# Designs tried in a protein design chat: VH-VL binders against Coenzyme F420H(2) oxidase (fprA). Part 7

Target 1, 148 residues: Coenzyme F420H(2) oxidase (fprA), of Methanobrevibacter arboriphilus (b1a7s3r263to410)
Amino acid sequence: VTIVYDTMHYSTQKMAHEIAEGIMAEGYDVEMFFLHEDERSEIVKSILDSKAIAIGAPTINDEPYPSIGDLMYYLKGLRFERTGIKRKAVTFGSMGGKGGTPASLGKDLGEYGFDVVDTCEVYYVPDEEENKACFKLGQKLVEEAKKI

## First folded at step 1 (VH-VL)

Design p8 (framework fv_ponezumab)
Fold by ESMFold2-Fast, scan of step 1:
Structure p8 (fold): chain C 148 residues (1-148), chain A 117 residues (1-117), chain B 112 residues (1-112)
Amino acid sequence: as target 1 above (148 residues)
Amino acid sequence: QVQLVQSGAEVKKPGASVKVSCKASGYTFTSYHIHWVRQAPGQGLEWMGRINPSGGSTKYAPRLQDRVTMTRDTSTSTVYMELSSLRSEDTAVYYCARAYYYDMDVWGQGTTVTVSS
Amino acid sequence: DVVMTQSPLSLPVTLGQPASISCKSSQSLVYSDGYTYLNWFQQRPGQSPRRLIYKVSNRDSGVPDRFSGSGSGTDFTLKISRVEAEDVGVYYCMQGTYWPRTFGQGTRLEIK
């Protein structure tokens, strides 16, 4: 399972961490990438080799973080609908105001040929309940991926 | 709770290799990169490279690329940094550091490597 | 490689007085995402470095509010509003925008 995220207020990173814990609790390994630190070619290769992905980004001025937008545009070009398998996906992120980025990313991934099973958004820093929701999101992602 | 514990001091001859370990605990090992930074006696900090423990991918400082190798063992949550063809100029304290998105937030205690004849 | 230049190299300060350290980069540290990845680290004698500031002006958890960072592009400043005895050590700026990561040469803060 491949997790790719970017972060501004630590919140999206904390969400990514909890999602990873949920995935590992089900006995699966996680390959995690920071868009600022990791190369696009490595990220794309990981996604192509995976049956499940999680993509996360904060919302800034009602828009996704620019680095996530660039990745999404590249994924659109890869024609995942022609691979014969429908990869599972979840999206997540934090917001400081209006929000909506995880839902927007999920809609785009659905159009690109992914089966988006859920989304999660929190205000700034996730509390204990929101951390548990992220953990469960990771578990749900791998449960759905087993159906492929 | 979050800790990076490094191996003990090493004394090596010129031309030898040294392998320093960094054992992580208190967090998900594969969720953070590990960087290596060294400091010669009385000198500043020099970045050596980083490893992503998840996939094992590495990036090295250009001047060290031919001599440094970074690896990890996910079963023991340990990162290794091996430096070959040691010279007196490699005498330094070697640090591992957990890379947060905004770079290094938690550092190991350091490992002193002395290269002497 | 991006060159980071700090001044002064040595900073003697009277206890309770303010202190400031300058850091200049050889090229703009603004990344393609619009963020500036400039960090400040503190190293007390005999200890490992500790991050104080990330992304120019954001203070790490547990770092006293007397520490502040500012700047843009190629010019950055770390300020201590009221120096305390525990602040003795060497301060480093570091850029995280480009590979390889590079540090300034360090500024030694001493109580006079």
Scores: ipSAE 0.006, ipTM 0.590, lowest interface PAE 10.6, mean pLDDT 81

Design p9 (framework fv_ponezumab)
Fold by ESMFold2-Fast, scan of step 1:
Structure p9 (fold): chain C 148 residues (1-148), chain A 119 residues (1-119), chain B 112 residues (1-112)
Amino acid sequence: as target 1 above (148 residues)
Amino acid sequence: QVQLVQSGAEVKKPGASVKVSCKASGYTFTEYYIHWVRQAPGQGLEWMGRIDPSGGSTKYAPRLQDRVTMTRDTSTSTVYMELSSLRSEDTAVYYCARGHRTYWYFDLWGQGTTVTVSS
Amino acid sequence: DVVMTQSPLSLPVTLGQPASISCKSSQSLVYSDGNTYLNWFQQRPGQSPRRLIYKVSNRDSGVPDRFSGSGSGTDFTLKISRVEAEDVGVYYCMQGTHWPFTFGQGTRLEIK
């Protein structure tokens, strides 16, 4: 399982870690990438080798982070809809005002050939209940991926 | 007490490999990346690569990617850096340093391990 | 790779006087999140590097108030308002915006 994310206020990173814990609690390995440092080629290779992915980004100016937009454009070009395998996906992110990035990313991933099973959005920093929801999101992603 | 403790000095011949360890204590091992930075005698700092102790993901400096390997052992909270095909220009002090995923800067450093490559 | 250029490379200063080090990057260090990942490190003789400043101007805990960082884009400065004997060492700027991470060549601060 591949998790890729970017963050402005640490919040999306906390969500990513909770999702990873949920995945690992089900006995699966997680490869995690932070777009600030990690190369697109490494991220894409990981995604190609995975049956499930989680993509996270905060909302800024009512749009996704530019770095995540670049990744999404590249994923569109790979034409996963032609592979015969419908990889499972979840999207997540934090916001400080108007949200919608996880839902928008989910819609795009669905069009790119992924089966988007859920999305999760948090205002600012996740509280304990929201951290638990992220953990469960990871478990749900793995449960759905087992059906492939 | 938050600290990184490295293995002792090494003397190697050209063509050999060296494996340096970095043991973390006083914090959650999987919450931070560990970077490796080296410093040749009288010279500046050179970033070699990093490892994510959580998943084992690595990223190496392009010039070293064919010779460097970074691994970790979660049970001992230890990161290893192995450099193969050693040359005299690999003589340096090798440091491990902690970097938070969000901040990407080295807030905690090991004491350094001197590696001398001589014929 | 992003090239980090420091000036001066040798900085002799009198105790109690101010000191200033310049750091220039070959590319903008502003990341898409609006943050600038420019850091300053101090290395005293025989010791490991120690982080002084992160994100251009934020002092690390335990770093004296006499140290300050400033700058934007490609031009950055580390200032010491009054140099103390313990400040002797080599100072490095470092960028964490672009992979691979790169350091300046270092500035050696000495008491005259």
Scores: ipSAE 0.000, ipTM 0.499, lowest interface PAE 14.7, mean pLDDT 79

Design u1 (framework fv_lutikizumab)
Fold by ESMFold2-Fast, scan of step 1:
Structure u1 (fold): chain C 148 residues (1-148), chain A 122 residues (1-122), chain B 107 residues (1-107)
Amino acid sequence: as target 1 above (148 residues)
Amino acid sequence: EVQLVESGGGVVQPGRSLRLSCSASGFTFSSYAMSWVRQAPGKGLEWVAYISGSGGSTYYPDSVKGRFTISRDNSKNTLFLQMDSLRPEDTGVYFCAKDYYGSGSYYPFDYWGQGTPVTVSS
Amino acid sequence: DIQMTQSPSSLSASVGDRVTITCRASQSISSYLTWYQQTPGKAPKLLIYAASSLQSGVPSRFSGSGSGTDYTFTISSLQPEDIATYYCQQSYSTPYTFGQGTKLQIT
């Protein structure tokens, strides 16, 4: 399972880690990439080798994070809809005002050939209940991926 | 090939209205946010309106808020800018611009129209 | 509103020179920074996005760097066709704002 995220504040990173914990609790390995620090070729290779992905980015002042858009455009070019396997996906992110990034990313991934099983958006800092929801999102992603 | 073609510009007196149109082709129009950017003669660029791909969100700078309205007709691949209560300082070339990523993206403009001139004078 | 200040406002250089333009934001914009090239009478052309990502089809002599409030645009070896006005833009927060532009001329 591949998790790719970007973050301005620690909130989206916290969500990414909770999702990873949920995946690992089901006995699966996780490769996690931080878009500002990691090479795009390594991220893409990981995604190509995975049956499931989680993509996260915050919505900052009603704006998606810039680096995620470059990845998304590259993923569109790979034409996953032609592979004969419908990879599972979830999207996640935090917001400070108006949200929408996880929903926007989910729409795009669906267009690119992924089966988007759920999304998770958190206001500012995840509370205890929202942390549990992220953990369960990771478990759900793996349960759906087993069906492939 | 992505193409954006503006129309509707012209000369208009202060206080009147103009509606600009932008016809889009070569991409799935409803999947991309769109903006209008203007440039006064001999001056730099100024962003004046944004609309999401779904049409659910619009944003404006204070300089035009309440006077300009951006809208879109996704069935006709057309973007509009309704400009009311025009002022001399609204004079400039108006560009239609496509957002680089998707309908909820607020990122760089990867394609621009040729621009349509608007002169607010006599 | 976030103010974008470019330096210099104009620059003259010779073919083959390294040209550097800077852009400073009045607050952190977290790499929501784009660079455009505009020739007189034409629409702007996207060169660099997310502070350092080169747009497809743009020559490798163009590059960008920076973070926070300070960003740099570089042309490693100036070519005649690079004569234009260059603009930075932030998309971190609405309203989107542009720098005043840097007019590049060849001597």
Scores: ipSAE 0.006, ipTM 0.501, lowest interface PAE 14.2, mean pLDDT 79

Design u10 (framework fv_lutikizumab)
Fold by ESMFold2-Fast, scan of step 1:
Structure u10 (fold): chain C 148 residues (1-148), chain A 125 residues (1-125), chain B 107 residues (1-107)
Amino acid sequence: as target 1 above (148 residues)
Amino acid sequence: EVQLVESGGGVVQPGRSLRLSCSASGFTFSSYAMSWVRQAPGKGLEWVAYISGSGGSTYYPDSVKGRFTISRDNSKNTLFLQMDSLRPEDTGVYFCAKTPYYDFWSGYRDAFDIWGQGTPVTVSS
Amino acid sequence: DIQMTQSPSSLSASVGDRVTITCRASQDISNYLTWYQQTPGKAPKLLIYDASNLETGVPSRFSGSGSGTDYTFTISSLQPEDIATYYCQQYDSLPLTFGQGTKLQIT
């Protein structure tokens, strides 16, 4: 399972870690990438080799963090909708205002050929219940991926 | 508990080398960029080196470029500063520091939210 | 390189006084400015980031303001433990640069 995220502060990173814990609790390995720092070609390679992905980004002024836009454009170009395999996906992110980035990303991934299982969005820093929701999101992603 | 602990400082003659280490604990080390900042005796702070969380990007001011090399071992939560061709003006206390924020499109621009205690380096004959 | 100039380089004040330190950048830094406190023999401590945001756990008597090239740091009611050197730092552009410091003493 491949997790790709970007973050300005700690919130989306904390969500990514909780999702990873949920995946690992089900006995699966996780490759985690931080868009600030990791090579885009390595991220794409990991995604191509995975049955399941999680993509995370904070909402800035009601828009996705810019690096995520570049990744999404690249993924669209790969035309996964033309393959015989529907990869499973979840999206996640933190927000301070109106939000909507995880839902927007999920819609785009669906158009790009992924089966989007669920999304998760929290205000700034996830609380205990929101941490549990992220953990469960990781478990749900793996349960759906087993059906491929 | 989040902390950074420096080691490796000492007294060295001009033209020689020193390697500083910084041990990190209490946070996901590989997810954060790190820097070295120095302070000469009785003087102010000077940023010395930057490294991204993955280690893929490094930056130096002209004063040390070509002589200093920053590196990290994420499997051991350790940051390093290799200082070659040391000069008397490199004397000071060297701090490692964690950075919280990065501007993706314009390169690295950030503050330092966690600092180590510092390790002294003296370059003299 | 962006030059950061602090004023004054040193000052003395009495407990309870309002103290203001200024920091001027050689070019617009878009509020990418931090203020640090350094007590003798210790590492710097982050007090204020993004020009005006107080770091968690820092007393409310500390504040920051300003924009563009001119920024101010204020201690509303000076306490004995505030004796330190204060530094501003810009993180708008590389290389990262600090002001020369303001040494605060209590009389």
Scores: ipSAE 0.000, ipTM 0.460, lowest interface PAE 15.7, mean pLDDT 77

Design u2 (framework fv_lutikizumab)
Fold by ESMFold2-Fast, scan of step 1:
Structure u2 (fold): chain C 148 residues (1-148), chain A 119 residues (1-119), chain B 107 residues (1-107)
Amino acid sequence: as target 1 above (148 residues)
Amino acid sequence: EVQLVESGGGVVQPGRSLRLSCSASGFTFSDYYMSWVRQAPGKGLEWVAYISSSGSTIYYPDSVKGRFTISRDNSKNTLFLQMDSLRPEDTGVYFCARERWYSYGFDYWGQGTPVTVSS
Amino acid sequence: DIQMTQSPSSLSASVGDRVTITCRASQDISNYLTWYQQTPGKAPKLLIYDASNLETGVPSRFSGSGSGTDYTFTISSLQPEDIATYYCQQYDNLPLTFGQGTKLQIT
């Protein structure tokens, strides 16, 4: 399973780690990539080798970070809808204001050929219940991926 | 390239107010979370406040909550800290700090502006 | 609040020595930890983020490790310019909290 995220505040990064813990609790390996630090070619290769992905992004000025847009454009270009393989996906992110980025990304991933299982958005910093929800989101992603 | 320059510090009596400013240049100020961090003479670092890029999300520790107000003017690339009801324990050097764009620590700091609260 | 405790509070070492500083969190912080260097009269400088990632432009002799509640900062071969106070800081939860600092002197 591949997790890719970008964040200006540690909230989205914290969510990514909780999702990873949920995945690992089910006995699966996780490759985690941070868009600011990691090469796009490595991220794409990991996604191609995975049955499931999780993509995280915060909202800034009512827009996702440009790096997330760049990744999404690249994923659209891969034409996964034409392969016959429907990879599972979840989207997640934190918000300080209006929000909506995880839902928007989920819609786009669905159009690009992914089967989007769920979307999770947290106001700013996740509390104990929201951390547990992220953990369960990771478990749910793996349970759905087993059906592939 | 990236610069943060604090001003507005000084000597003030207990119960009075001070307003600190931080002028940012060399980067897109409106894209970054910003913080104020202080350091008492001979002591360690203490986080005081932060504000999101748009100004909509703000947090304070209990030590200053209700007395300090952080704000920003993105059109002027300026961060502010309004300090009311100052106490002797507020004495220290106040640093303006930029939160690393991808949510880690503080990657750039200003030079600091001294604040002394004494009678 | 998450309390950060550094050990030792001060130490003296010689040029070329391996120096180790530890930082303990009062609860699990999931590697959301930074290390800073502050030379006298200057603002702090970010050295390490995410417990083990070296900030751009920082010399390779600096490193970080650890997990859970216990973290370590190491200087593999101490240089004269490394005389400073070092701080850890967690960003797992608000409020953001710093360790008390470790003052490093050269013998």
Scores: ipSAE 0.000, ipTM 0.505, lowest interface PAE 15.4, mean pLDDT 80

Design u3 (framework fv_lutikizumab)
Fold by ESMFold2-Fast, scan of step 1:
Structure u3 (fold): chain C 148 residues (1-148), chain A 123 residues (1-123), chain B 107 residues (1-107)
Amino acid sequence: as target 1 above (148 residues)
Amino acid sequence: EVQLVESGGGVVQPGRSLRLSCSASGFTFSSYAMSWVRQAPGKGLEWVAYISYSGGSTYYPDSVKGRFTISRDNSKNTLFLQMDSLRPEDTGVYFCAKGRYYDSSGYWYFDLWGQGTPVTVSS
Amino acid sequence: DIQMTQSPSSLSASVGDRVTITCRASQDISNYLTWYQQTPGKAPKLLIYDASNLETGVPSRFSGSGSGTDYTFTISSLQPEDIATYYCQQYDNLPYTFGQGTKLQIT
């Protein structure tokens, strides 16, 4: 399972780590990439090798965050919609004002050939219950990936 | 000591090129998205280029897309704007500007500005 | 593109006056709006962000309000050092756009 994210003030990073813990609790390996620290080629290779992905981004003003936008543009080019098997996906992110980024990313991933099973958005910093929701999101992702 | 200093402006003929530089000091340059904003004589502000903290993503408005290239060298704390195929309407003062948050994550307003470097495109 | 229209384009006021400048967006920008002050020959300075938040170090006589498409910038008691051009900027959507500016003169 591949997790790719970018973040402001590290709130989305905290969500990514909780999702990873949920995945690992179910006995699966996870590769996690921080968009502005990791090489795009390694991220793409990981996604191609995975049955499930999680993509996270902070609140954006209804536009792709530049680093996330670049990744999404590349994923569109891979034409996963032409394969016979749909990889599972979830999207997540935190917001400080205008939200909607996880839903927008999920819509795009669905059009790119992924089966988007859920999305999660948190206002500012996730509280204890929201951290548990992120953990469960990771568990749901791998549960759905088992159906592939 | 937190500052941005632009250089490289000057007078140039239409169709020629200019490269602007912006030297950053007093903050962790490699952690912030950067932009160039210009101002024509007697006119308002116009955003012309954005670059992410790592240099992996860039954005331009249609008015300069394909002619301007923004880049950065994080090891030297320096931002660049390569301006090709210059036109008279590119005349103005060019400001280097820092995004507010780490990589600006959708909040691309500017909390630190350089003093600007003048660019005049004329025959 | 989102168009930002300021009014008035210029105004004159006396020291101690209450000054109001408005900024209208061509579509809802969800409070993703800033106000900048630019004195002649200098770079812009951030005064207000997220429509109503005062930047650190900026005098309390400056304030912002509004929502949706209509935003207001106010100087409660004009001071001589406030002679400048003021700009609003939206950062809700690319490309980021500025208002045309309001030139404030003190009589």
Scores: ipSAE 0.000, ipTM 0.490, lowest interface PAE 16.0, mean pLDDT 79

Design u4 (framework fv_lutikizumab)
Fold by ESMFold2-Fast, scan of step 1:
Structure u4 (fold): chain C 148 residues (1-148), chain A 118 residues (1-118), chain B 107 residues (1-107)
Amino acid sequence: as target 1 above (148 residues)
Amino acid sequence: EVQLVESGGGVVQPGRSLRLSCSASGFTFSSYWMSWVRQAPGKGLEWVAYISGSGSYTYYPDSVKGRFTISRDNSKNTLFLQMDSLRPEDTGVYFCARKYGSYAMDYWGQGTPVTVSS
Amino acid sequence: DIQMTQSPSSLSASVGDRVTITCRASQSISRYLTWYQQTPGKAPKLLIYAASSLQSGVPSRFSGSGSGTDYTFTISSLQPEDIATYYCQQSYRTPLTFGQGTKLQIT
């Protein structure tokens, strides 16, 4: 399972780690990438080798972070709808104001040929119940990926 | 504007009970964890309790565990602290506060004073 | 319980001075550290969370840094309205614990 995220204040990173814990609790390994630090080519390679992905980004000024937009552009070009495998996906992120980035990313991934299982958005930094929801999101992603 | 207003403080004898209330407005109350923090006269801040948005999870320090109960009524946007078996060391100003993610409390009420003395 | 120790307990400084307060945790708290300002008779105000993140609406002269067990809060150029007691707080583990406070006065 491949998790890719970007964040300014560690809020989305905290969500990414909880999702990873949920995946690992089901006995699966996780490759996790932080867009500000990791190479896009390595991220794309990991996604191509995975049956399931989780993509996360916060919403700022009602738009997703530019780095996630760049990744999404590359994913669109890969034509996943033509691979014969419908990979499972979840999207997640934090919001400080209007929000909506996880839902927007999920819509785009669906158009790119992914089966988007669920989305999760929390206000600013996840609290304990929101951390548990992220953990369960990871478990749900793995259970759905087993059906591929 | 986010507002938190405490009430219910007063003077009580040791061993008695008090129930504090905090009225919340200006935000979706049920979406936030809430906390109580106290401050003894001339002393620093001490965390007392917190409660999840749904009310399903509560946490306390050992100093009040078993004596204090935090609860909430989301239909009335109200937070409560039931304080039983009060001791002189429970004396202080009690603040309600909104949890800000995993780190902090971002909005606080003005506080309500509680004095436990004979 | 995680113990939080602030230094100094009190200080006096002049307008325009750089003021530094430190906070030490008895164990690593992975930047789950918050700084508050409390003026006499009022509720605390959130200034810094996650060790270094400035709360919206808080003046840029306030900053925080640190990791592990050692954290620092700085006012780059002290203003008259900054007279207050400052508290650090950890949220790495329950119970949540505060430092004893640093009382800041202007000379």
Scores: ipSAE 0.000, ipTM 0.506, lowest interface PAE 14.9, mean pLDDT 81

Design u5 (framework fv_lutikizumab)
Fold by ESMFold2-Fast, scan of step 1:
Structure u5 (fold): chain C 148 residues (1-148), chain A 118 residues (1-118), chain B 107 residues (1-107)
Amino acid sequence: as target 1 above (148 residues)
Amino acid sequence: EVQLVESGGGVVQPGRSLRLSCSASGFTFSSYDMSWVRQAPGKGLEWVAYISHSGGYTYYPDSVKGRFTISRDNSKNTLFLQMDSLRPEDTGVYFCARGGWYDYFDYWGQGTPVTVSS
Amino acid sequence: DIQMTQSPSSLSASVGDRVTITCRASQGISNYLTWYQQTPGKAPKLLIYAASTLQSGVPSRFSGSGSGTDYTFTISSLQPEDIATYYCQKYNSAPWTFGQGTKLQIT
């Protein structure tokens, strides 16, 4: 299972870690990438080797997130719909004012050939219940990946 | 000819427990997420429990978390809802529905009534 | 949690009228929106999914539209059998929140 995210605030990173805990609780290995620091070619290779992915980014008003955009462009180019394997995906992120990034990413991934299982968005910093929702999102992703 | 048939409803006193069952037929039960939805008399629909196709993941709203437990037996095509510490506000018709994450609720059972009162 | 708000809560119309019901999500749900019809004493019946896709066997007078946070359900020419309560629901993720319902009555 591959998790890739970018973050402006700590919140999206915290969500990524909770998702990873949920995946591991189901007995599966997880590779986690922080897009700001990790090489995109390494991330793409991890995704190609995985049956499931989680992509996260915060929503910010009119601020660009070029790293996520660039990753999505590469994923589009790979034409996953032609691989014969329909990989599972979830999207997640935090927002400070306007939301929508997880939903937007999910729509794009669906067009690129992924089976998008769920999305999760949190206002600012996730509380205890929202952390639990992220944990369960990871468990759900793994369970759906078993269908492949 | 997908069918969902609920059973186990009844009248119970506050603080007691009740177990609902839903028998599924006409489709590959183990391939579908399942949910329970309730409706209080004269009121709207409220989702109360979700279980993934394998049974490995469950989710509940805060109103029932810790009191209700959803489970399934894929070998018997049966869905369950264990309801503990029942309260008057749990009164309603409980529907079994096929649906969940990224999947609309396309088939519903006829509902089984649950009344929590003295 | 995403909240779903329907309007109006009730309406009365005449046979042959065009009626519209709206459903607003507190954040984007990417067209993962259903519309159900419930007649008294019966289970809900799915009419529309993915915001605008008509379920097989459902009359063409029913339609759905919208995107993002705002969705609309329309009955182009109201028939007597359409007397029911209509609900919208999001299904993109937990919680599977329903709108409060719109009770449709015929004058």
Scores: ipSAE 0.000, ipTM 0.487, lowest interface PAE 16.3, mean pLDDT 81

Design u6 (framework fv_lutikizumab)
Fold by ESMFold2-Fast, scan of step 1:
Structure u6 (fold): chain C 148 residues (1-148), chain A 119 residues (1-119), chain B 107 residues (1-107)
Amino acid sequence: as target 1 above (148 residues)
Amino acid sequence: EVQLVESGGGVVQPGRSLRLSCSASGFTFSNYAMSWVRQAPGKGLEWVAYISGYGGSTYYPDSVKGRFTISRDNSKNTLFLQMDSLRPEDTGVYFCAKDLWEYDYVDYWGQGTPVTVSS
Amino acid sequence: DIQMTQSPSSLSASVGDRVTITCRASQSISSYLTWYQQTPGKAPKLLIYAASSLQSGVPSRFSGSGSGTDYTFTISSLQPEDIATYYCQQYDSYPLTFGQGTKLQIT
């Protein structure tokens, strides 16, 4: 399972880590990538080798963080909709007011050939209950991926 | 406690450049977006530049776009404003400002550094 | 660009008075509005964010309300230390814009 995220501050990163814990609790391996630091070629290879992905970014000025848009452009170019397998996906992110990035990313991934299972959005920073929700999101993602 | 200390202001001739710095302490610098806000003598506040926590996004008003560049060095907890092609209307006190989260409002301000563009 | 207009531009009031300042946006800003206080010769201080949320450490006599395009800032019982210029700011869209300021003086 591949998790790719970017963050303007720590809240989206906290969500990514909780999702990873949920996936690992189900006995699956996780490859996690931080767009600010990791090479795109490694991220793309990981996604190609995975049946499930989680993509996260914060919302600023009602727009997705720019680095995630760049990644989404590359994913569109890969034409997953033409493969014989429909990978599972979840999207996540944090916001400080007007949100929508997880829903927007989910819609795009659906058009790119992914089966988007769920999304998760948090106001400000995740509290204990929201951290648990992220953990459960990771478990749900791998449960759905088993159906492929 | 949060502390923001500006430096680099001064008197400069029109058409020249000036670089402002802001040293931050008391918080995890890379976790927060930062802004520069200026105030001309006897006038109100004007937002000048924004940079996200990891530097992936920057925004400017038309009045300075193409002339000013905001940047940050997270390893040194320092914010910068590079001001090129300075004009008399750029004269004012420049404040370093810490934003609270992803949507931009300032929860802490520096004391300001004066910039005078005069021949 | 979203234009922010404050009214009044200046006012005088007595200690203990209830003071109200308004801020009008040229388009809806969905409560993404802050209020700042600037004492002469000092940096601004955040008082209220998200139109109505009081910043930690700020006295309870300060409050904000409003929605859409019209917002109000209130000081329930004016104190001498409240002599300052007050600014609203929208953070709905870039560029971020401030109101022109309301100068408050005590008589």
Scores: ipSAE 0.005, ipTM 0.497, lowest interface PAE 12.1, mean pLDDT 81

